# Ledger of designs, part 16: VHH binders against UDP-N-acetylenolpyruvoylglucosamine reductase (murB)

Target 1, 297 residues: UDP-N-acetylenolpyruvoylglucosamine reductase (murB), of Aquifex aeolicus (o66805)
Amino acid sequence: MLFLKNVPLQNLTTIKIGGRVSFYAEPSDLKEISLCIDFSKSRDIPLFVLGNGSNTIFGDVRGLVVNLKNLKGFKVKEIKGKFFVEAFSGTPLKDLIRFSVKENVKSFYKLLGFPASVGGAVSMNAGAFGVEISDFLKEVYFVDWEGKLQKAKRDELNFSYRKSPFPKLGIVFKVVFEFERSKENILPKYEKIRRIRKEKQPINLPTSGSTFKNPEGNFAGKLLEKAGLKGFRLKNVGFSEKHANFLVNYGGGTFSEVVDLINIAKERVYENFGIVLEEEVKLIESSGSDGWKVLGA
Below, E stands for the ipSAE of ESMFold2; O stands for the ipSAE of OpenDDE; V2 stands for 0.75 times the mean of E and O plus 0.25 times the DockQ between their complexes.

## First folded at step 7 (VHH; framework vhh_brivekimig_d4)

Design p1 (from k11 with S31K S53G S56G D57K L59N; at its last look DockQ between E and O 0.38; V2 from the best seeds 0.00; counts 0 for: pae E 13.9 > 2)
Fold by ESMFold2, look of step 7:
Structure p1 (fold): chain B 297 residues (1-297), chain A 119 residues (1-119)
Amino acid sequence: as target 1 above (297 residues)
Amino acid sequence: EVQLVESGGGVVQPGGSLRLSCAASGFTFSKYGMSWVRQAPGKGPEWVSSISGSGGKTNYADSVKGRFTISRDNSKNTLYLQMNSLRPEDTALYYCARDEGYSYGPDYSSQGTLVTVSS
């Protein structure tokens, strides 16, 4: 495994915005994950765990980015009418969705359209249409910040709306899901949701998905629209004309522009509605040597 | 202070050829191995090829073996990559790097050189 130096991050994210990171590594197994942890600690530099970069916008990072892309694949066992699916952290979520549709699995298909890895989805507790990925978890295998492999059962982990104990507890290595076949044919419901997502999301501009979490009893996109921010542009970034809660890159957008745009949105929504918006997107920057820490935790 | 400057990129047709250069300064060039690493649009870095300090040993990624040739001229402090039979998937920013041993790879603070393979 190589530790690459001064890697540009913009092409490692879906929004195509990013500075450079001091060091970058792509571990392929448990030993290499432990080496990454040792490297960041011994150099006293920050560490960030990267999946598909579908929920992250980077500035400059003076630390180590650990990309889990080489940890891919899943295995399926059917026991007593249930599927137990063991998936490595870097596995594209879409691969599990395809499996679930093929096998008529109950409910999991509602998570279609997340351009995330399994580990990324677990780390943000990805959810849509009344389900969250944590609803299907049986166990998580992770490498703790001492470099040791740990296992936690679902009932030992606290997930909530867009909140996960990862990467706080460690680096997600693999996940075991429990799926059940549906008694009814799920294909019509899957197709309906697929059409809904296709119609409502920006398709021509780089994005990191939803910018803000939905506040209790409200919808961030609706609040942004009522505050006049649908289609609002600040230099090279803006909120989508199709869905106000999607921050998009018109080309050449910068981290600073993203921060400014997010602050404008928070101020206007607060002024108009008294509501404090919280980011769903992860904004990652480390402008100096701040010592060892886990970014995005 | 180590400086590496890539050049020779451009637009070529599939099946075409291109030669990249990397001018090195600030160190004793012949004492270090060198590598080429590329990054395709929207993808992560990919190691391409390496050459020993003397030039006596070369290694290639399977994706370029037989099509690319790494070489160096130690009298000119220059690293080369001859790229033949180019394919659209070779489209990337190409970077050279001084091999500093087992723990370190290419330094992306250089500008790189863009290769576009397109009809």
Scores: ipSAE 0.000, ipTM 0.273, lowest interface PAE 13.9, mean pLDDT 86
Fold by OpenDDE, look of step 7:
Structure p1 (fold): chain B 297 residues (1-297), chain A 119 residues (1-119)
Amino acid sequence: as target 1 above (297 residues)
Amino acid sequence: EVQLVESGGGVVQPGGSLRLSCAASGFTFSKYGMSWVRQAPGKGPEWVSSISGSGGKTNYADSVKGRFTISRDNSKNTLYLQMNSLRPEDTALYYCARDEGYSYGPDYSSQGTLVTVSS
């Protein structure tokens, strides 16, 4: 494994926005992950874990970005009619979705359309259409910030709406999902969701998914739309004309533009409805609120 | 400020030779090991060779062993890579990197030096 310096981050995110990071690494195993942690600690710089970059927007970052894309693959065991799927953190979620659809697995197909990695999805507790990825988790293997491999059962981990115990506990290494076969053919439902996403979301444009979490009792997209932000642009970035809760990079967008748009949105929604929107997307820069140092000693 | 400037790249036919140079400044050159790394188009960076600060120890990737020779002139703060028997698969941007206690790849603040091996 090489530690790369001054790596441009824009191509590492789905929204294609990013500055440069001081250091970048792509670990391929546990030892290399531990090395990354040591690297970060020794230099007293923050460490940022990157999956597919589907929920992250970067400015310039002083720190180490760890991309887990090389930790990919999954294996399946069928026991008493249940599928136990062990998947590495860097595994594209779409690969598991494909498997789940093929095997007519109950409910997991609802997570279709997330361009995230397994680790990314777990870290954000990705959810849609009444399910969350944590609903399917059996156990999580993670590297703690001491560089040690840990294992936790699902019931030992606190998940909530768009919230997971990661990266506070450490770096997700691999997970075990428990799937059940559906009694009904899921294909029609799968196709329906696929159509809905296609119709309602800008799936073919550079985005970072949902910008804001849904506030209790509301939908962020609806609030934004009512606030007049659907299609609202600031230079090269704007809220989608298709879905007001999606930021779109129309070419050459910057981190600053994203931040400005987010602030405008928060202000307008608060002014109009008295609701405080909370970001779902991760905004990471040297002075950003979503940056963190390696925890522990 | 640490500065590394690569040079010597160019277009060469298979079987040809090139000599790359890396001019170092901003640090005591002789106190640090140095490495060459390369990145082929559409591929990730690959370690090529390393040399100790004194020049007494050298290492090579299997892909270049026997063909490439890393050397340094500490009096000139310069790192070298003699590349012989070049192959198309050697086509890449070549970067020099300072050993800082870890395996360092390219510094993308540098442009590197392009080596193209083609018929």
Scores: ipSAE 0.445, ipTM 0.768, lowest interface PAE 0.9, mean pLDDT 93
ESMFold2 (binder alone), look of step 7: mean pLDDT 81; pTM 0.823

Design p2 (from p1 with S103V; at its last look DockQ between E and O 0.95; V2 from the best seeds 0.60)
Fold by ESMFold2, look of step 7:
Structure p2 (fold): chain B 297 residues (1-297), chain A 119 residues (1-119)
Amino acid sequence: as target 1 above (297 residues)
Amino acid sequence: EVQLVESGGGVVQPGGSLRLSCAASGFTFSKYGMSWVRQAPGKGPEWVSSISGSGGKTNYADSVKGRFTISRDNSKNTLYLQMNSLRPEDTALYYCARDEGYVYGPDYSSQGTLVTVSS
């Protein structure tokens, strides 16, 4: 494994916005993950764990980005009518969705349309249409910040709406899911949800998905629209005309423009509704004197 | 300020030879091991060879063993890579890197030195 220097981050994210990171590595096993942790600690620099970059917008990072792309694949074991699916953290979530549709697995197909890795989805507790990825978790294998492999069962982990104990506990290495076949054919419901997702997403512009979490009892997209922000553009970034909660890059967007746009949105929604929006997207930058820490945790 | 400047690349026919140089400054050269790494078009970076600070130990990737020779001149603060029996698959940007307990890949703020092997 190589430690690359001064790596541009923009092409490692779905929104195509990013500065450079001082160091970058793509570990392929437990030993290499531990080496990345040692590297970051020994240099007293921050560390960011990157999956598919579908929920992250980077500025400049004086630290280490650890990309889990080489940790891909999954294995399936069927026992007594249940599937136990062991997936490496870097596996695209879409691969598990494809498996679940093929095998008529109940409920999991509702998570279609997240362009995340498995580890990324677990780290944000990705959810849609009444389900969350943590609903399907049996256990998580992770490397703690001492570099040791740990295993946690679902009942030992606290997940909530868009909240996950990862990466605070460590770097997700593998995830075990428990699936059951549906008695009903799920394909019609899957296709309906697929069409809804395509109609609402800005499929022709780079994005990091939903910008803000939904506040309790409300929807961020609705609040943004009522505040006049659907389609609102600030230089090279803006909120989508299709769904106000999707911040999009029109080309050449910068981290600073994203921060300014997010702050405008927070201020308007607060002034109009008394609601404090909270980002779902991770805004990652390190400046000044950064010691050892996990960025985005 | 650590500086590493690669040179000596060029276009050569298969079976030919080239010698790459890496001029180092801003640190005590002899205290550090050094490496050559490369990146072929459309491929990920690849470690090529390493040498200890004294020059007493060398290591090579299997793909270049027997054809490439890493060396250094600590009095000139210069690292070398002698490349013989070059093949089209050796075509890449070549970078040198200072080792400090880790194997570094390309520094993407650096130009490297381009080696093209084509018939």
Scores: ipSAE 0.563, ipTM 0.832, lowest interface PAE 1.2, mean pLDDT 91
Fold by OpenDDE, look of step 11:
Structure p2 (fold): chain B 297 residues (1-297), chain A 119 residues (1-119)
Amino acid sequence: as target 1 above (297 residues)
Amino acid sequence: EVQLVESGGGVVQPGGSLRLSCAASGFTFSKYGMSWVRQAPGKGPEWVSSISGSGGKTNYADSVKGRFTISRDNSKNTLYLQMNSLRPEDTALYYCARDEGYVYGPDYSSQGTLVTVSS
């Protein structure tokens, strides 16, 4: 494993926006993950774990970005009619979705459309259409900030709406899912969701998915739309014409533009409805609050 | 400010030779191990060779062992890589890196030096 310096981050995010990070690494095993942790600690710099970059927008980052893309693959065991799937954190979620559809697994297909890794999805507790990824978790293996591999059962971990105990507890290494086969053919439902996402979400432009979380009792997209932000553009970034809660990059978008646009949106929604929107996307820069130092985790 | 500037790249035929240089400044050169790393088009970076601060210890990737020689002149704050018997697969951007207790890859703030081996 090499520690790369001054790595451009724009191509590591789905929205294709990013500055440069001081250090970058792609660990391929537990030892190398521990090395990354040690590296971060020894230099007293923040460490950020990157999945597929589907929920992250970068500025310039003075720290270490750890990409877990080399930790990929999953294995399946069928026991008493249930599927137990062990998947590394860097495994694309789409691979598990494909498996779930093929085996007619109940409900997991609803997570279709998340361009995240397994670890990323778990860390953000990705959810859609009434399910969350944590609903399917049995166990999580993670590297704590002392560099030791830990194991926790799902019931020992606190998940909530778009929240997980990670990365506070450490770095997700691999997870075990428990799937049940559906009594009904899921293909029609799967296709329906696929169609809906295609119709309602921008798929042809770089994006980071939902920009804001849904406030209690509301939908961020609806609030944004009512506030006149659907299709609102600020230079090279804007809220999608298809979905007001999707920020899109029209080419050459910058972190600064994103921040400005987000602030405009928050202000307008507050002025109109008295609701404080909270970001679902992670804005990471040297001055950002979503980064963390290993020593402070 | 730590600065590393690579030079010596060029176009050579298979079997040819090149000597790369890395000029270091902004730190006590002799106190640090140094490394060469390279990145071929469409591939990830790979470690090539390392040398201790004193120059007493050297290491090489298997792909270049017997063909490449890493050396340094501490009086000139310069790192070298003598590349002999060059092969097309040696085509890459070459970077030098300072060893701070970890294996450092390319610094993308630098352009590196391009080595092209082609007939």
Scores: ipSAE 0.407, ipTM 0.753, lowest interface PAE 1.0, mean pLDDT 92
ESMFold2 (binder alone), look of step 7: mean pLDDT 81; pTM 0.828
OpenDDE, look of step 7: ipSAE 0.367; ipTM 0.735
ESMFold2, look of step 9: ipSAE 0.490; ipTM 0.805
ESMFold2 (binder alone), look of step 9: mean pLDDT 81; pTM 0.824
OpenDDE, look of step 9: ipSAE 0.374; ipTM 0.738
ESMFold2, look of step 11: ipSAE 0.558; ipTM 0.822
ESMFold2 (binder alone), look of step 11: mean pLDDT 82; pTM 0.830

Design p3 (from p1 with Y102W S103V; at its last look DockQ between E and O 0.85; V2 from the best seeds 0.45)
Fold by OpenDDE, look of step 7:
Structure p3 (fold): chain B 297 residues (1-297), chain A 119 residues (1-119)
Amino acid sequence: as target 1 above (297 residues)
Amino acid sequence: EVQLVESGGGVVQPGGSLRLSCAASGFTFSKYGMSWVRQAPGKGPEWVSSISGSGGKTNYADSVKGRFTISRDNSKNTLYLQMNSLRPEDTALYYCARDEGWVYGPDYSSQGTLVTVSS
């Protein structure tokens, strides 16, 4: 494994915004993950785990970005009518979705809109249409910040709305999902959701998914729209004309522009509705307050 | 500030030879191991070769073993890579990197030196 220096981050995110990171690595196994941890500790620099970059926007980062894309693949065991799927953290979620659809698995298809890795999805507790990825988790294997492989059962882990115990506990290595076959054909439902997403979300543009979490009892997108932010653009970045809770990079967008837009949105929504919006997207920069210095957290 | 400047790249025919150089500054050159890494178009970076600070130990990737020779002149703060029997698959940007107890890849603040092997 190589530690790359001064790596541009823009191409590592779906929104295509990013500065440079001091160090970058793509570990291919447990040993290399441990090396990454040791590397960061020895240098007293933060470590950020990157999945597919679908929920992250970067500025300049003084630290180590660890991309787990090389940890990919899954295997399936069928036991007593249940599917047990062991998937590495770098596995694209879409691959599992494909499997789930093919096997007519119950409910998992609802996560089809997340261009995340398995590890990324777990870390953000990705959810849609009444399900969360943690609903399907049986076990999580993770490397703790001491470099040791740990195993936890789902019931031992605290998941909540768009919140997981990771990366606080460590780096997700692999997970085991438990799937059940649906009694009904899921294809119509799958197609329906696919259509809805296509119609309502800017799926063909560089975005980072939902910018804000849904406040209790509300939808961030609706609040933003009512606040006049749908289609609102600041230079090369703006809230989507299709969905107000999606930031779109229209070319050459910067981290600063994103931050400014987010702040404008928060302020406007608060002024209009008295609601404090919370980011779902991760803003990662050296001067940022998003707690991306995970080591020791 | 640590600076590494690669040079010596060019266009050669298959079977040809090139010698790359890396000029180092900003640190005590002889105290650090050095490495060559390369990145082919559309591919990830690949480690090529390493040499210890004293030059007494060398290591090579299997893909270049027997064809490439890493060396250094500590009096000149320069790292070298002699590339013989070049192949099209050797086409890449070549970077030198300082080893700090770790295997470092390319520093993308550097431009590297381009080696193109084509008929």
Scores: ipSAE 0.173, ipTM 0.636, lowest interface PAE 1.7, mean pLDDT 92
Fold by ESMFold2, look of step 7:
Structure p3 (fold): chain B 297 residues (1-297), chain A 119 residues (1-119)
Amino acid sequence: as target 1 above (297 residues)
Amino acid sequence: EVQLVESGGGVVQPGGSLRLSCAASGFTFSKYGMSWVRQAPGKGPEWVSSISGSGGKTNYADSVKGRFTISRDNSKNTLYLQMNSLRPEDTALYYCARDEGWVYGPDYSSQGTLVTVSS
């Protein structure tokens, strides 16, 4: 494994916006993950764990980005009518969705359309259409911040709406899901949701998904739309014409433009509705002078 | 402050030769080992060769042994890579790196020097 220097991050995220990071590594096993942790601690610099970069927008980062792309694949075991799926954290979530649809698995198909890795989805507790990925979770194998492999069962972990104990507890290495076969054919419902997401998502423009969490009792997209922000553009970034809660990159967008646009949205929604929006996307910018820490925790 | 500038790349026919240079500044050059690393189109970075601070110890990747020679001139703060019997597979962007106790790949803020071997 090599530690690459001064790596541009824009092409490592789905939104295609990013500065440079001081150091970058792509570990392939537990030993290399531990080495990345040692590297960042020995230099007293921040560490950020990157999956598919589907929920992250980078500025400049004076630290280490650890990309888990080389930790991919999954295995399936069927026992007494249940599926136990063991997936490495870098595995694309869509691969598990494809498996679940093929095997008529109950409910999991509702998470279609997240361009995330398994580890990334678990680390944000990805959810849609009334389900969250933690609903299917049996156990997580992770490397703690001392570099040791740990296992936690689902009932030892606290998940909530868009909240996960990862990466605070460590780097997700492998996840075990428990799936149950549906009595009814799920394919029609899967196809309906697939069409809804395709119609309402800005699939042809780079994005990091939903910009803001839904406030309790409200929807961020509707608040943004009522505040006049649907389709609102600031230089090379803007909120989508298809769904106001999707910040999109029209080409050449910058981190500073994203921050400015987010602040405009927060101010306008507060002025109009008295509601404080909270980001769902992770905005990552760091100097090495902040000392050791995990970014995005 | 630490600066490494690669040069000497170009287009050459198979079987030809090139000599790469790496000008170093901002540190005491002779105190540090140095390495060459290359990245071919569509491939990951590949370590090529290393040399100790004094120049007395050298190492080579199997793919270049007998064809490439790493050297340094500590009086000029310059690292060299003599590349003979070049093959199309040697086509890559070449970078030099200072040894710092970790295995480093390319520094993407530098331009490197491009070597193209084609008929």
Scores: ipSAE 0.471, ipTM 0.747, lowest interface PAE 1.5, mean pLDDT 91
ESMFold2 (binder alone), look of step 7: mean pLDDT 81; pTM 0.825

Design p4 (from p1 with S103I; at its last look DockQ between E and O 0.23; V2 from the best seeds 0.00; counts 0 for: pae E 13.5 > 2)
Fold by ESMFold2, look of step 7:
Structure p4 (fold): chain B 297 residues (1-297), chain A 119 residues (1-119)
Amino acid sequence: as target 1 above (297 residues)
Amino acid sequence: EVQLVESGGGVVQPGGSLRLSCAASGFTFSKYGMSWVRQAPGKGPEWVSSISGSGGKTNYADSVKGRFTISRDNSKNTLYLQMNSLRPEDTALYYCARDEGYIYGPDYSSQGTLVTVSS
């Protein structure tokens, strides 16, 4: 494993916006993850875990980005009509969705369309259509910030809407899911949700998914639309015409344009509804020698 | 000032061969290990191969093992990558870097040598 210096992050995110990070590594096993933690500590720099970059927009960053892409794959064991799926953190979530549809697994298919890794999905508690990834979680293996492998069962972990104890507890290494085969054929329901996603989401433009969390008792997309922000464009970035809560890159968008657009949206929604929107997307940049700066959420 | 200049990229057919060069200046070349890194269009950087300062120790990514050979000529301050049995998935911008526990990352707009493998 190498630690690369001055790495552009633009093409490591789904929105295709990013500055440069001081250091970058792609660990392939547990020992290499521990080495990344040691590297971060020895240089007194922050460490950010990156999967598919599907929920993160970067400026310039002084620190270490650890991409878990090489830590991928999953194994399945079927016991008494249940599937136990052990997946490495860097495994694309879509691979597990494909497995679940093939094996007629109940409910998990509702998470289709998240371009996240398994670890990324767990770290944001990805959810859609009434389910969250934590609903299927049996246990998590993670490397704590002392570099030691730990195991936590689902009932020892506190997940809530778009909140996860990771990466606070450590770097997710692998996850065990528990799936149950459906009594009814799920393929028609899967296809229905796939059509809904395609119709209501920007398919042709880079995005980081939902920009804002849904406020309690409300929907961020509807609030944005009522505030006149559906399709609103600021230079090379904007909110999608298909779903106002999707910030899109029209080509050549910058981190500063994203920040400006988000601030405009927060101001308008507050002015119109008295509601303070909270970002679901993670905005990461450094100023000078300071550590990480996370704007909003 | 450390300078690394890559060359030797081009378009080749699958199964073909290509030799990349990296001219080094601004440092004592023989004192440092060197690496090749590649970045395919729309993908993140991928480590390819490394070689010790003396040239006696080499390492390769599984994806290129047996097809690529890293070498160096310390008298010419030059690093090489011999690429044989090229495949379409080897298409990328290739960069060289000095190994000092970390290396400079790729720069899409200003560095590297492009290798395109197409039929």
Scores: ipSAE 0.000, ipTM 0.329, lowest interface PAE 13.5, mean pLDDT 85
Fold by OpenDDE, look of step 7:
Structure p4 (fold): chain B 297 residues (1-297), chain A 119 residues (1-119)
Amino acid sequence: as target 1 above (297 residues)
Amino acid sequence: EVQLVESGGGVVQPGGSLRLSCAASGFTFSKYGMSWVRQAPGKGPEWVSSISGSGGKTNYADSVKGRFTISRDNSKNTLYLQMNSLRPEDTALYYCARDEGYIYGPDYSSQGTLVTVSS
């Protein structure tokens, strides 16, 4: 494994916005992950875990970005009519979705709209249409910030709305999902959700998914729309014309523009509705909150 | 400030030879191991060779072993890579890197030196 220096981050995110990071690595196994942790600690710099970059926007980053894309693949065991799927953290979630659809698995297909990795999805507790990825978790294997492989059962881990114990506990290495076959054909439901997402979300543009979490009893997208932010642009970045909770890079967007838009949105929604919006997207810059150093590990 | 400047790249035919140089400044050159890394178009970076600070130990990737020779002149703060029997697959941007207990890949703040092997 090589530690790359001064790596541009723009192409590593789905929104295609990013500055440069001091160091970058793509570990392929547990040893290399541990090496990354040691590297970070030895230099007293933060470590940021990157999945598919679907929920992250970068500025310039002083630290180490660890991309887990090389940790990919999953295996399936069927026991007593249940599927146990062991998947590495770098595995594209879409691969598991494809499997789940093929095998007529209950409910997991509802996560089809997330262009995230398994680890990324778990870390953000990705959810849609009444399900969260943590609903399917049986076990999580993770590398703690001491560089040791740990295992935890789902019931030992605290998940909540768009919140997981990661990366606080460490770096997700692999997970075990438990799937059940549906008694009904899921294909119609799958296609319906696919259609809805296509119609309502800017799926063909550079985005980072939902910008804000849904406040209790509300939808961020609706609040933003009512606040007049649907289609609102600041230079090369704007809220989508299709969905007000999606930031779109229209070409050459910058981290600064994103931050400004987010602040404008927060202010307007608060002024209009008295609601404080909270980001779902991760904004990572030199003062970022991810990694062992910031997390106090 | 640590500075590394690669040079010596060019276009050569298969079977040809090139000698790359890396001029180092901003640190005590002899105290650090040095490495060559390369990145071919559309591919990830690849470690090529390393040499200890004193020059007493060298290592090579299997892909270049027997064909490339890494060396250094500490009096000149310069790292070298003699490349013989070049192949099309050796086409890449070549970077030098200072070792700090780890093997470093390319520093994308530098331009590297381009080696093109083509008929």
Scores: ipSAE 0.522, ipTM 0.820, lowest interface PAE 0.8, mean pLDDT 93
ESMFold2 (binder alone), look of step 7: mean pLDDT 81; pTM 0.827

